Miniprotein binders against Putative (5-formylfuran-3-yl)methyl phosphate synthase. Designs and how they scored, part 31

Target 1, 236 residues: Putative (5-formylfuran-3-yl)methyl phosphate synthase, of Methylorubrum extorquens (Methylobacterium dichloromethanicum) (Methylobacterium extorquens) (q8gek8)
Amino acid sequence: MSDIVSISSARPRLLVSVRGPDEALTALRAGADLIDAKDPERGALGALPPETVRAIVAGVGGRAVTSAVAGDGTGREIAAAIATIAATGVDFIKIAVGGADDAALAEAAAQAPGRVIGVLFAEDDVAEDGPARLAAAGFVGAMIDTRGKSGTTLTSLMAAPQLAAFVAGCRTHGLMSGLAGSLGLGDIPVLARLDPDYLGFRGGLCRASDRRQALDGARVAQAVEAMRAGPRADAA
Key: E = the ipSAE of ESMFold2; O = the ipSAE of OpenDDE; V2 = 0.75 times the mean of E and O plus 0.25 times the DockQ between their complexes.

## First folded at step 16 (miniprotein)

Design N98 (from N92 with M10W; at its last look DockQ between E and O 0.54; V2 from the best seeds 0.67)
Fold by ESMFold2, look of step 16:
Structure N98 (fold): chain B 236 residues (1-236), chain A 81 residues (1-81)
Amino acid sequence: as target 1 above (236 residues)
Amino acid sequence: SDSDVQYLIWLINELMDEAQDLVRSGNPEEATRLIELIQFLIEYADWLAERGDPELAEKLKEYIDRARELLTELQDALSKQ
């Protein structure tokens, strides 16, 4: 065992959740890597109206990767939501997967082959085999997020070995991996050590650190700088 | 991998210095948050040490032991405030 198999020198990409085309342009100009369409007024995975998602996609104009949340649930409701969001032209569709058996997962992923990312919530026990199950079902990625809107961050809810195993599991099974959950700028250098493919933000990049407030371009730029930051000669 | 471990150690040290400054300046809420992040990183370092080459694991374990001692002292200093 000559190498630490779960460590990479790659830095994660920055995902910013936006509520409309104006915020999408703000995030894009500040350097966000992934522009995620999400309604901050409708919980942890609130879907935006399809016309708003289309406007975001058009505004981004292929200059960044796009995603949109389709929602939570299983069965026909989530299948319809995935199909609706898939028709907007986003690159990836995100759904919560905590309540689904393997057959339901496969049916959901089949609605938009190669485009569906499964969201697991830190408040639920994240099963060790979650990445394997999602990959077998045909998901392209998996991420961990939090349901809570205030106070409780990802690192408070899940221990480092749990998050490290999740990211390693995603890599083993060829999934994109994402970590989110009430993250602030200080979380970036810490969570980047786990080498996820992306870190996801909204509230920490909004005015007053309030997810319901407008996205703050200066805070997005600070997050971009933090993603690029490494040790400095004068760091001590 | 050695570069990644060196960066992890550097990061833990940087956060430890920042947390110490926050304790000294009377900012216990912010210091508490950094301590949580430092503890997270130490747990991660320990996880890596269990999975790594014996030589890397020995170096990392020595560092982890020192870092845990410093973190305990910092937590104790916070509890006096």
Scores: ipSAE 0.656, ipTM 0.875, lowest interface PAE 1.2, mean pLDDT 86
Fold by OpenDDE base, look of step 16:
Structure N98 (fold): chain B 236 residues (1-236), chain A 81 residues (1-81)
Amino acid sequence: as target 1 above (236 residues)
Amino acid sequence: SDSDVQYLIWLINELMDEAQDLVRSGNPEEATRLIELIQFLIEYADWLAERGDPELAEKLKEYIDRARELLTELQDALSKQ
């Protein structure tokens, strides 16, 4: 019985996308809860080389949760990509699921049982049954991100009821939930109200707010503190 | 929880006050961004009210109606700059 850590009434955790072991250590030291191995030059789900992912995993050394993207492939290519990334020793593997049928979803999840997270894009129609379908296929998490990374934030692409329903659906079906999409520090208090398990960042925590620049450890630390800001007791 | 609703209300009020200050100071881009976030939170409050118990729904509804009025006034002020 794998203890599905029902992350109870806990504040959202910080997911930080990193492109190498140097940024992984920066994120870790700044207090990131999940270190996500991704190539920001290769789109929303750009996969890093397996050797780079292994270096990230080794550098983290079990001090934080690790994930890696398997890419944005379709069909049988997804299964092979998941298997390749699973062999790196990451805790979770993220894949795009938008066009997959239930059989393809089940095949994808079966490549790394208890470790696969489905990614949906805010620019696509996010179906209300998405969490249910992913759970039925054997996924352990679902995440919304933005595809374009053009500076359009998640909150500008999806309405609050849609995001709230997604997070609630994930919870109902025992999935971890994640929200991302060009998020900044100002999005944290807003999206934290939806009670997702994770909020995901890249560009908003980089120098000059550019995802292609170096990760800024001070900005990561600010995000950690912003997530820890509960209701101020002083508003009584 | 009641505490979550109180924090939501507090957050909307804080952002509303900040947005009003940005409009008065002539920062329309930053004000526009806060207006978007306030709209998002009002929509979330509506979603909570629809799913909550009758007591929660009533409390949120009165607040949401007032927040929408203030947001409209803020948007109108921003459009005149």
Scores: ipSAE 0.768, ipTM 0.906, lowest interface PAE 0.6, mean pLDDT 89
ESMFold2 (binder alone), look of step 16: mean pLDDT 84; pTM 0.811

Design N99 (from N92 with M10Q; at its last look DockQ between E and O 0.62; V2 from the best seeds 0.71)
Fold by OpenDDE base, look of step 16:
Structure N99 (fold): chain B 236 residues (1-236), chain A 81 residues (1-81)
Amino acid sequence: as target 1 above (236 residues)
Amino acid sequence: SDSDVQYLIQLINELMDEAQDLVRSGNPEEATRLIELIQFLIEYADWLAERGDPELAEKLKEYIDRARELLTELQDALSKQ
């Protein structure tokens, strides 16, 4: 019985997307809880080469949870992509589920049992039954992200009731929940109120707030502290 | 939990105070962003009230009504700049 670590953490965990082992170590040292291997040049779910993912996994050395994106493929391409990324030794594999039917979802989850996270995009219609369908297919997590990285944040694309219902649905169905989408430090206290398992960052933690620039370890540390903070202490 | 609701209320109040200061100081872009976040949190508070027990719902509703009034006043002040 794999202990479903009920992440009853009094706070969301920090997911940081990294493009190489150097950024992985930067994120880890700054206190990131999950190191997400992604190519920021290839969109929201840009897959890194498997060798780069293996280097990230080796660099982390079990000191944090690891994930990697498998891309945004369809049908049998999804299964092959998941299998390729699963062989890198990451803990979790993230994949866009898009318009996949229940059979395609089940096939995808079966490539890496207990390790697949479904990604939904805020620009798409996020169905209320999304968490239920992903859970039924054998996914272990669900995450919302944004397709666009033009500065539009998740909170600008989805209403609070929709995001709250998504997180609640994930919890009801035993899925880990994640929220991402051009998040900055200012989004942390707001989205933390929804009690997701993870908040995901890239650009907001990079130099000049540019996802293509280097990850800034000081900004990662600030995000960790912001997640630990209740309401802002400075209003005294 | 009751603590979660208190933290939500506190956060809305803090952001409201900050947004008011930004409007007064002539920072309309930053004020607009905080207004958006406050609106988001008010919508979340409504969602919680609808799903909560009757006692929690009543407390939240009274607060939400007041917060919406203050937010409207803030938006009106921002629009006049």
Scores: ipSAE 0.754, ipTM 0.900, lowest interface PAE 0.6, mean pLDDT 89
Fold by ESMFold2, look of step 16:
Structure N99 (fold): chain B 236 residues (1-236), chain A 81 residues (1-81)
Amino acid sequence: as target 1 above (236 residues)
Amino acid sequence: SDSDVQYLIQLINELMDEAQDLVRSGNPEEATRLIELIQFLIEYADWLAERGDPELAEKLKEYIDRARELLTELQDALSKQ
């Protein structure tokens, strides 16, 4: 592994959201590229307690890139949450950023310079200039996710041109790009065509395809294999 | 690039074949999901065609037209089950 962030060097990379250190080890052993700390019972962007995030970081031990959710929005409480999560040792901190003006975005990014990823929800209007605004504010990356309340997937909520423009915008402005939102294994070859830096999963890699059930290591391994099947994989 | 376009066409064809098999074998829910993904990829192909060089764009748009016709036939077959 490397202490240099290398998400963009192995495209597409697999992000797996986990609820604790046991699942983090399951995802790590199966080959996940980014291990994301998120509470599946606290909505689409639920933060885990900092002590749980620290346990995940310690268990991963530098063998994979780590991230953690700090919350939804901006302002004083979210700024404190970013600082708290930053102290756990994760590589990246995620917040949802819908509705924030440029000053609020810059204030959030400043809490953990070079480490904050902005999450845009597909159910909200995803502005065409979102990547440009996040980059100007000091974010390191952007991703699209879903709130998950309707059971619909990312591709059902956003058309291909919208997602393609988002990924291209991130590339143009030097941001890491991520796509997530109730994804299953069948979505991988499709969304990989858009060339995001990572695809994010939980429910589709859990038993019964239920995000509240246990993460299934065999499904994680299948997702890893599917990522390697793209045109950039050297199967020879 | 041309190789990316060829891979995209190959992927659409493979998913189309799989969706046809699912319709024929009585798996309408799974077929419906593949049809949605095929539609997504056709939209992406169209987006690429608008940004490609004119020669490649014309070939891709010919493929897209045929793919849409086949997808319509598949959707019609699914609705009669």
Scores: ipSAE 0.737, ipTM 0.899, lowest interface PAE 0.9, mean pLDDT 87
ESMFold2 (binder alone), look of step 16: mean pLDDT 83; pTM 0.803

## First folded at step 17 (miniprotein)

Design N105 (from N87 with W47Y; at its last look DockQ between E and O 0.53; V2 from the best seeds 0.70)
Fold by ESMFold2, look of step 17:
Formats: structure tokens, sequence, C-alpha cells
Structure N105 (fold): chain B 236 residues (1-236), chain A 81 residues (1-81)
């Protein structure tokens, strides 16, 4: 009923992908809300070694939400990867889910009940029913990311109605929603309009805007400032 | 809400002004990126207009028409650079 309540005025949280405990502490000190363990050298959704993920979790020490990529395989290989990453103590485990049928999705989610986030790639023609399928399979969240081809960003691959429908679908089905994909600081005020639970970054917050370079704490702080500048519910 | 819609309109206007300045000052790559973001926001405004209450939809529709005209002018100016 309430127009204010039905349009969320919450600001998105900032997710920063890091490659080790030093970068995790850099992101944490700069104000990141979610610390995501991801190997920028291993494709679009590369897993870090479990011992590195454990070091990240220990370094964060519960001061931020943590996640880690388990990979993009299917069947027993992804199941083993999820179990391995789950044992590190991260709060959430991310896997690519674009090609899996419903049974495969359910099997993956069951490896770490209530902790698995499904990653859909913008290049794969994200299906309108993706959130519904992931929720039915037992996922806790869904996010859209890009495969990282040069010069390709989330907004260049997906139109606003598609991204808005994705976020709305996640909300309808009780999933945490995330938007990522070669995002820069200028994307924050734009994508925040869609009210996702988080926006995900790495390359745009690294030196030279290169995801293979070191994370830049000053750029992380700039992203935090941009997140805080969003609209507030009109109570004044 | 009306405040959220007004924020969206103000954001589009601010980005439009910045893109105009970049085109005038000969910064085509930065202008191109802002134009893409403006286009995205106009598409989002249109999405909201189709799903919002009738009064909100009419306000957004009129604004969207004007914003699209201005964006087309910017894209034309940029393409001649």
Amino acid sequence: as target 1 above (236 residues)
Amino acid sequence: SDEDVQYLIDLINELMDEAQDLVRSGNPEEATRLIELIQFLIEYADYLAERGDPELAEKLKEYIDRARELLTELQDALSKQ
C-alpha cells in the first residue's frame, strides 16, 4: 500500500572483488560492505585457492560480509568446489549458472544450503525467469556479471528494462540481487536507481582501471562516497 | 515516489548538461559514455512510466519526449566530430 515502502529507498551495498588478504584489508579499511574473493587471472569467474580464501575471511574478521567464487563447472566438479569453498568460512558462495537445468541448480544449492549465489552472464541472454528458477532451486541470491571483454560494460550489454526486471524478479522471489560487469564510478548513481542489493566492482577500483593491477584504496573510498550520495526517502 | 522520480529527472538533466559540455570541448569518448548512461536512464524512466500510476506516467512521458529529442541532438553533434 505505502508508495514509499513499495519503492525501496535503501542504498545498494558495495561489493569489492579482491585477490588476497592484503586487498581485502584495503577494501575493508576504505569502507566496502562485501568482500568477494575472486581470481582476476582465471577467466570471468575464477576461484582463489581455499587457503587464500581462508586468509581473507580471517583478515576480515567478521567486520564485513564475505563471499567467494567457486567456479563455473557443473555436476560433481562444481559440487566439490562449492563444498571446498564453503569450508573456508565465507558467508556466500558464487557460481555461474547460465547453462544448468533445474536439477543441476538444486544439486548445487544443496551443497551449501542458504549460502549459494547464482551468477548469470549478461552475454548469455539472461532469461526472464532466471530469478524464479534460482529461488526454486534454493539459491539465496542472484547477480548479473559480464565476461569482461575489452570495452564491454553491463549497461552496454543489457537495457534498463532487462536489468530492472531482473532486480524486481529477485525481490519477488526473495533473492539477494547484485549487478556487476566492468562497472566504474559513473555507473553507481545510474544503477542505484534499480535498487539492487549490491553493486560489484574490481577493475574500475584498481590502478589504471585494470583488474589485474592492485586494488586502489582511494578508488574504493570514492565508490563508498558515491554509494552514500543516493536519494533518501522524503521524510522532511 | 515523486521525490524518487524527480531525482531521476534531475540526474538525467545533470548528465545531459555534462555531456553537452564534453561535446562542446571536444571530448568525444567521455561524451559517448555519458550519452550511453543517459540513454539507459531514459529507458528506465520509460519502463517506470509504463508501470506507474497515470499521473506519474504522464509527467515522465512528457519529460522523456523532450529528453530523447535533446539526446538525439547530442548524438548528431557527436557523430560530426
Scores: ipSAE 0.742, ipTM 0.899, lowest interface PAE 0.9, mean pLDDT 87
Fold by OpenDDE base, look of step 17:
Structure N105 (fold): chain B 236 residues (1-236), chain A 81 residues (1-81)
Amino acid sequence: as target 1 above (236 residues)
Amino acid sequence: SDEDVQYLIDLINELMDEAQDLVRSGNPEEATRLIELIQFLIEYADYLAERGDPELAEKLKEYIDRARELLTELQDALSKQ
């Protein structure tokens, strides 16, 4: 059966990474669909303290999906981190997949059944079998992000066919898909064409486009509108 | 769908027009970024054409060839500034 790539008319949902309950409320009020708890100062998967994650979850109050990163730990050490973050009440837990064998992936997913999302980095060679391996291990989602925060965007690191194949692979294996990596508002119409479940933002929605600055609720609202916009209707 | 393909074409055309305006106005950094996004969308169009039915493939191929020509002209114009 030739897998005819169907372009879905589904719009991606907005994932916004937040470092505290204040930013979580800002993102939520601006229309974010998923509130992702992470420390932007500690890289792409910088974990927040569990107490901060609990405060975010409480502040969101079930009005949006929540996630949190369990850190950039490798191998079996990640299992304890997942369990700790799972106890905060977040819906999903994000972990780095890099370098883990299938047994380590399965052990990681087993710490929070139905809740673990694997993160692959665009700077690392994203294997075509990534979605299949994550699904087999019991992950419920897969996300691409950038490891570096040097301003290199996802679209500069990965070709369209690679990202399209990743999203399609996630769909085939029943995984939620996410795309992130120094995304700006201008990336939305482009990456939305790949039909990911989520587009993920931090720096592009902050003041001065700096991930270390405060989240800008107006920019979050602009991202929501950009994902809802078809091709720019020519201002008649 | 035919609608989704038309949307992709419309988006590429919009970004191409914007990039041309940025080159004319002397904004090379922003123009470079749009050129990258246009190139990405053309690569995506190729990906769709290779995996679509023959009718879709034909429609996209004609458009992609034209879009690549225009993109080359835009890159040449940017390089001369």
Scores: ipSAE 0.757, ipTM 0.900, lowest interface PAE 0.6, mean pLDDT 90
ESMFold2 (binder alone), look of step 17: mean pLDDT 83; pTM 0.795

Design N106 (from N87 with D46M; at its last look DockQ between E and O 0.70; V2 from the best seeds 0.00; counts 0 for: pae E 1.6 > 1.5)
Fold by OpenDDE base, look of step 17:
Structure N106 (fold): chain B 236 residues (1-236), chain A 81 residues (1-81)
Amino acid sequence: as target 1 above (236 residues)
Amino acid sequence: SDEDVQYLIDLINELMDEAQDLVRSGNPEEATRLIELIQFLIEYAMWLAERGDPELAEKLKEYIDRARELLTELQDALSKQ
C-alpha cells in the first residue's frame, strides 16, 4: 500500500487572535472557531492582562474554543504565567517553546494539564522531533508562528515539506496542529492542503492588513468561507 | 489522489494567472507574494511526486517543469519593473 499522503478532506478551523472582548465578539459573529487572546503590540505571544482574558472568555460564553498566550517563555516565571492564564477559564494556553529543555517543557505543561499548546517560530530552526518532544512533555498542541511581522510570512520562511512533516508529526503524536505567521486570505487554499487543525490569523483579517488596526468582521467571514471552500469548486 | 493532484495544478495555474495580472498592473508587492505561494506549491508538488507512485511522479514532473519555467518568466518580468 503506497503511502500516498492522503490529503485528508478535513478542513482546517479558523483561529483569530483578538486583543479584547469587542474583537472576540466580532470574530465569533463572523464564524471564527477559536478565539485567541493576545496583545498584538507585544509580538507573537504578547500576553493580555488576565482581566481582559476573562472578559474575552465571558463574551465568547462557550460558543467557540478560547485560547490565550501566557508569554514568550523567557525565564522561570512561565509556570506562574501559565497558572494565571489558566485561571481565566480559557480552554488552551499558548507558550513559546524556545530553547527550553525537556524538564522545563514538562513543568510548563504540568501547570495546566491537557490545556497547553507549544508555539515554535518559523525564524528558528523547527526541529523534526518538535511534535514528539512536546507530546512527551504533556502538551496537547503545537503551532508554528512567526516572531517578526515585518512582511515575513510563514510560507516565505518554511518550505512545504517542513510544514507537512510538522503537521504529520503532530497527528502521529496526538497533538492539535496550528499554522500561523502573517497569513492572508490567499494563504488559505495553500496551507489548507497540509491539513492542519487550525490556521491562525491576525493582521490579514484587520483593516489595512495591519494587526494594530481593528479586526474586520467581513474579512473574518471571507476567511471562514475560504476555509469552507474546499478545493475551489470551479467557478461555474 | 488524481483529484488532489489536479486541484493542486489548477490552484498553481490560477495563482500564475493572477500573478501575471498583478505584474502587468504594476503591483510588485502583491505579485511577489503570489510568486512565493506558487513556489511553495511547486515544492509541495515535487514532494508529493517523490512520495507517490512512479506514474504520478511522471505526470507531476512534466507539469512542475513547465510551472518552474513560467515562474522564472514572472520573476524576470517583475525584476524589470
Scores: ipSAE 0.427, ipTM 0.769, lowest interface PAE 1.1, mean pLDDT 87
Fold by ESMFold2, look of step 17:
Parts: C-alpha cells; structure tokens; sequence
Structure N106 (fold): chain B 236 residues (1-236), chain A 81 residues (1-81)
C-alpha cells in the first residue's frame, strides 16, 4: 500500500520522468502520481547522480511515490548501482533487463528487496514469460519502455495483444505493471484500456515534445486530467 | 464486462470520427496517427473477443468487422489526399 499511492484501482497512475528537483516540483504541483528520476541525456535508461536523486526525494517530501533509474544490465556494477540508488530513499529502483539469466535477475532484485522494477524495451522483443521470470527473481514490478528513436512510440512497436498479455501476465504474477515509450496525451485513453498500474511520460510533456527540453507543467496537468477522467466522463 | 466493451466501442467510434474530420480538413499527419491508434484498439478488441464470454465475443466480433471496413475506407481516402 505504502509502495503505490492508490487513487483508483481502475485508473492508471501517471508517472513523470524528471531531471532534477525543479522538474520534480513542477510535476508534483501538477498532480503526477509517481515522480521518476531519469537522465534523458544518458542512453536509453540513464541514471542521475545519487545526490540529484536525493534532492528529488527531499523535494517531493513523501507527497508522491518516487522511483529512479539505476541503469542497464546485471552484474556487480548494476548491483552496486541499485544499492547506491536504494540509499537515496526512492520508493522504487528501475533497471533495464534484457539478456540476464534467472540467477542474474535474482541477484539484482536482492539488492533492494521488494523495490526493483524491471524495464523491458519494446525494441528487444519482449518475451511472453518476462513477467513470470521477473516475479520469480523477486522483482516488484515490470514495465515496457522504448529506446526513443525518432518516430517510434510504444503502440507503433508493439501490437495490442502483446501489451495486453504483458499487463495480464504482471497481474497474474503479482507485479506492478507500467507502460511507457514516447507517449503523448492521445495515448492515454487508448492505453488506459489495458489497465496497467501506470503510464510513463517525459518527452510528450516537455517543451516542443522533446525529452531533452524542460518539463512543461501545463502539459503535465493536462495528462493528469486525462488520466483521471472516468468512463463516460469527458470533463475538462 | 459489457460496460467495458461498450466503452471500447465508443472510444473507437470517437477516434474514427476525429480521424475522418482530420482527413476532410487536410491534416494527414494527425489523421495517420489516429489511424494507428484505431488499429491498435481494434486489435485489442480482437484480443478481448478471444477471451470473453461467447455472447460478448459475438457482439464484439461483428463490430470489429464493421470497424475494419470503415478504417479501410478512411485509409483509402487519406491516400488520395
């Protein structure tokens, strides 16, 4: 319960990826449910320095759920990165998984028991048993993201049956589920139908829809409103 | 549930209407994006039909056939722009 703030079990929560405490406050004031610390300049899943993550956590002050990227892969380097990020006080730690065997996955999850989310990239052919393997390894959640090449969004890379099966697989195995990948406001009513625990955004909520530009508080507020709209509701 | 299926149908219809308006108004890039989302939702409806109770599945499959026809007509209209 303390791991995810419940607004409604039937409604996805809004995750916003931020670069620092100023953007975290922007997202928080606009009503984001999860504040995710991620460096858009450092590859497909870039980690921020732990001191920046601490500043984000302190700025949020428990008013929203927090997460942070620790990096890509498995092994001693990622294990150390998970431990370092875990010490910042974020609620969840995200790592990209993609070539790790079950033992490597279990080793990674053990660094921060009950707090590690596995990121699968849509471009890497998400295996149908991915949720089962992550759950068995001790992960608390799984999400699908994209590497962010121009013109590629989640729905252009993965068909609805694949995404629906992923979300259902997470539910079956007790994992939190997230969907992300160059999403914009128009994706919200579509992807909400799959009932993931959260939808993740950055670029579509930044100036010029560019993830390397500043987060736009008005766009975040629009996403919050769209995320909290119910069936039959079309209120502004 | 029946309410969830009806919501999905209503959403597809709304996006179809918006895409048709965008084609008529000469906005092919935005229309193309909506067509991609409509295709996605139709495939999701297919996935649900395979897993739903037989009565809901039958209703959904008949809708899907009609929605695919409309989408094809829209795609043809867009290509002539």
Amino acid sequence: as target 1 above (236 residues)
Amino acid sequence: SDEDVQYLIDLINELMDEAQDLVRSGNPEEATRLIELIQFLIEYAMWLAERGDPELAEKLKEYIDRARELLTELQDALSKQ
Scores: ipSAE 0.585, ipTM 0.850, lowest interface PAE 1.6, mean pLDDT 86
ESMFold2 (binder alone), look of step 17: mean pLDDT 81; pTM 0.767

Design N107 (from N87 with E50Y; at its last look DockQ between E and O 0.02; V2 from the best seeds 0.00; counts 0 for: pae O 10.6 > 1.5, off the site)
Fold by ESMFold2, look of step 17:
Structure N107 (fold): chain B 236 residues (1-236), chain A 81 residues (1-81)
Amino acid sequence: as target 1 above (236 residues)
Amino acid sequence: SDEDVQYLIDLINELMDEAQDLVRSGNPEEATRLIELIQFLIEYADWLAYRGDPELAEKLKEYIDRARELLTELQDALSKQ
């Protein structure tokens, strides 16, 4: 009998949220897979000015996948915000989807077909049918994030079966899946076992682990190494 | 499947060793955070065991029971700092 062994392990990609082209270059040089334009000072899912997003896209120059936040919106303004961010040339546009009905979801996704990622906040109790509804509406991906309230991290808010079900739901419905929410280096080996398409970071890769401080290139490089490495072994 | 379960066990053991070191060195904030992550992984392992092959589930249950016992001992030791 032949002992052919298949390698079936998928490694998540590293998404790094940046405030501008300088941080985008820092993240790119350190090896980040996805460069995400997000304003850490504008609420739970803050959009950067379109000219800043455009500068990030130009600086990345096609060397990595790019995304940008259009806003935290379930209302009438989100369509215009998506269109504005879509015009910057980013690959993907992220919006918070909250409790929007199916028609609102479909209208939002239609603003940038095949490019819109829906963000579900762990604090808002992620519905089991979230991935199915987003896929039916035309979203290309879904992710879970946190609002960053005091002392809250993704794993403190959601149990492993909930996160596993979310990732499996995304896979079943053909969505790219992301997990984020005040993540640090120690979260990487833990959450990678859930097999999401990407893990998203900012605060844990910034100076003093503060999302409002500058991105730290050395911490980004450490995260890249951790994403690419196999399971951690005991010390020899 | 067996390879995936073994990776999970190895990760729990590694993190448990790190948590023990943090408790011994008097780093309660870092130890507490690591203990939360270990508990998360133990719950995931328990969930996988429930849905898996009966033979694998029995082996994993014995490991999980011991891992929970050790985690409780770490939490108790940490509370006495």
Scores: ipSAE 0.115, ipTM 0.569, lowest interface PAE 5.8, mean pLDDT 83
Fold by OpenDDE base, look of step 17:
Structure N107 (fold): chain B 236 residues (1-236), chain A 81 residues (1-81)
Amino acid sequence: as target 1 above (236 residues)
Amino acid sequence: SDEDVQYLIDLINELMDEAQDLVRSGNPEEATRLIELIQFLIEYADWLAYRGDPELAEKLKEYIDRARELLTELQDALSKQ
């Protein structure tokens, strides 16, 4: 009688951004569901060198989902960046979509069919039709993040109804949804109630809560446990 | 590794079972979420198969084909709710 460990699937999965194979292994061992290859010094979508991304992918070895950012470029430059990152062997490629027209979005998604995730910034007006446009262009996911690194959290920029509408829009259009933006462990209960597919972390899981510091495996493990606990029923 | 592939297969199977239970229990919203996650993991498996050696690719292909069939059945069941 194999104990059907009912992984209560109603919980968001943990996305952890990493800058190298060392951090990837730390995140993986701590129970991260998705390892996101990103340079934390180069913005929200700072691309790592392809060789570093390949090292991360190899280090993960299929034991978790992998993603990598292709950057924040637009037009033909982003298409080339997507192709370069797609060749590293990551599962998903993240790009910024905020300034792209529908033709540019479609061209971007076509570089890696079924693998491109669009990132929207909370500092920008997140249009209600965002998920619909990304889905129509051939994206498989949409994520909100923060552009700024000033410690401004997602929850300080966007209200819960707006985030809920975004997640619902993603679901309606068959997109994976992600929420990120300087999140800490304390944001998990609130954002988990919105039922996104992923919650994304970097700085909140680092030493001294600084994204430039080393990833703290113990904090990653705490995030995993917090996500497993589900939305704590607020003891009314 | 073969171990990593088996882990992915086990995860997809677990989520499939849960999604089936959610559909049966009348939780269409939660079932939809799981279906989306399963679709994601299947596409990842397909990508692993494409990049793998021929032996791994063949092993995964049969599983992926079956998983896509089951996912379609879940989606159809959900749409009739």
Scores: ipSAE 0.000, ipTM 0.223, lowest interface PAE 10.6, mean pLDDT 84
ESMFold2 (binder alone), look of step 17: mean pLDDT 82; pTM 0.792

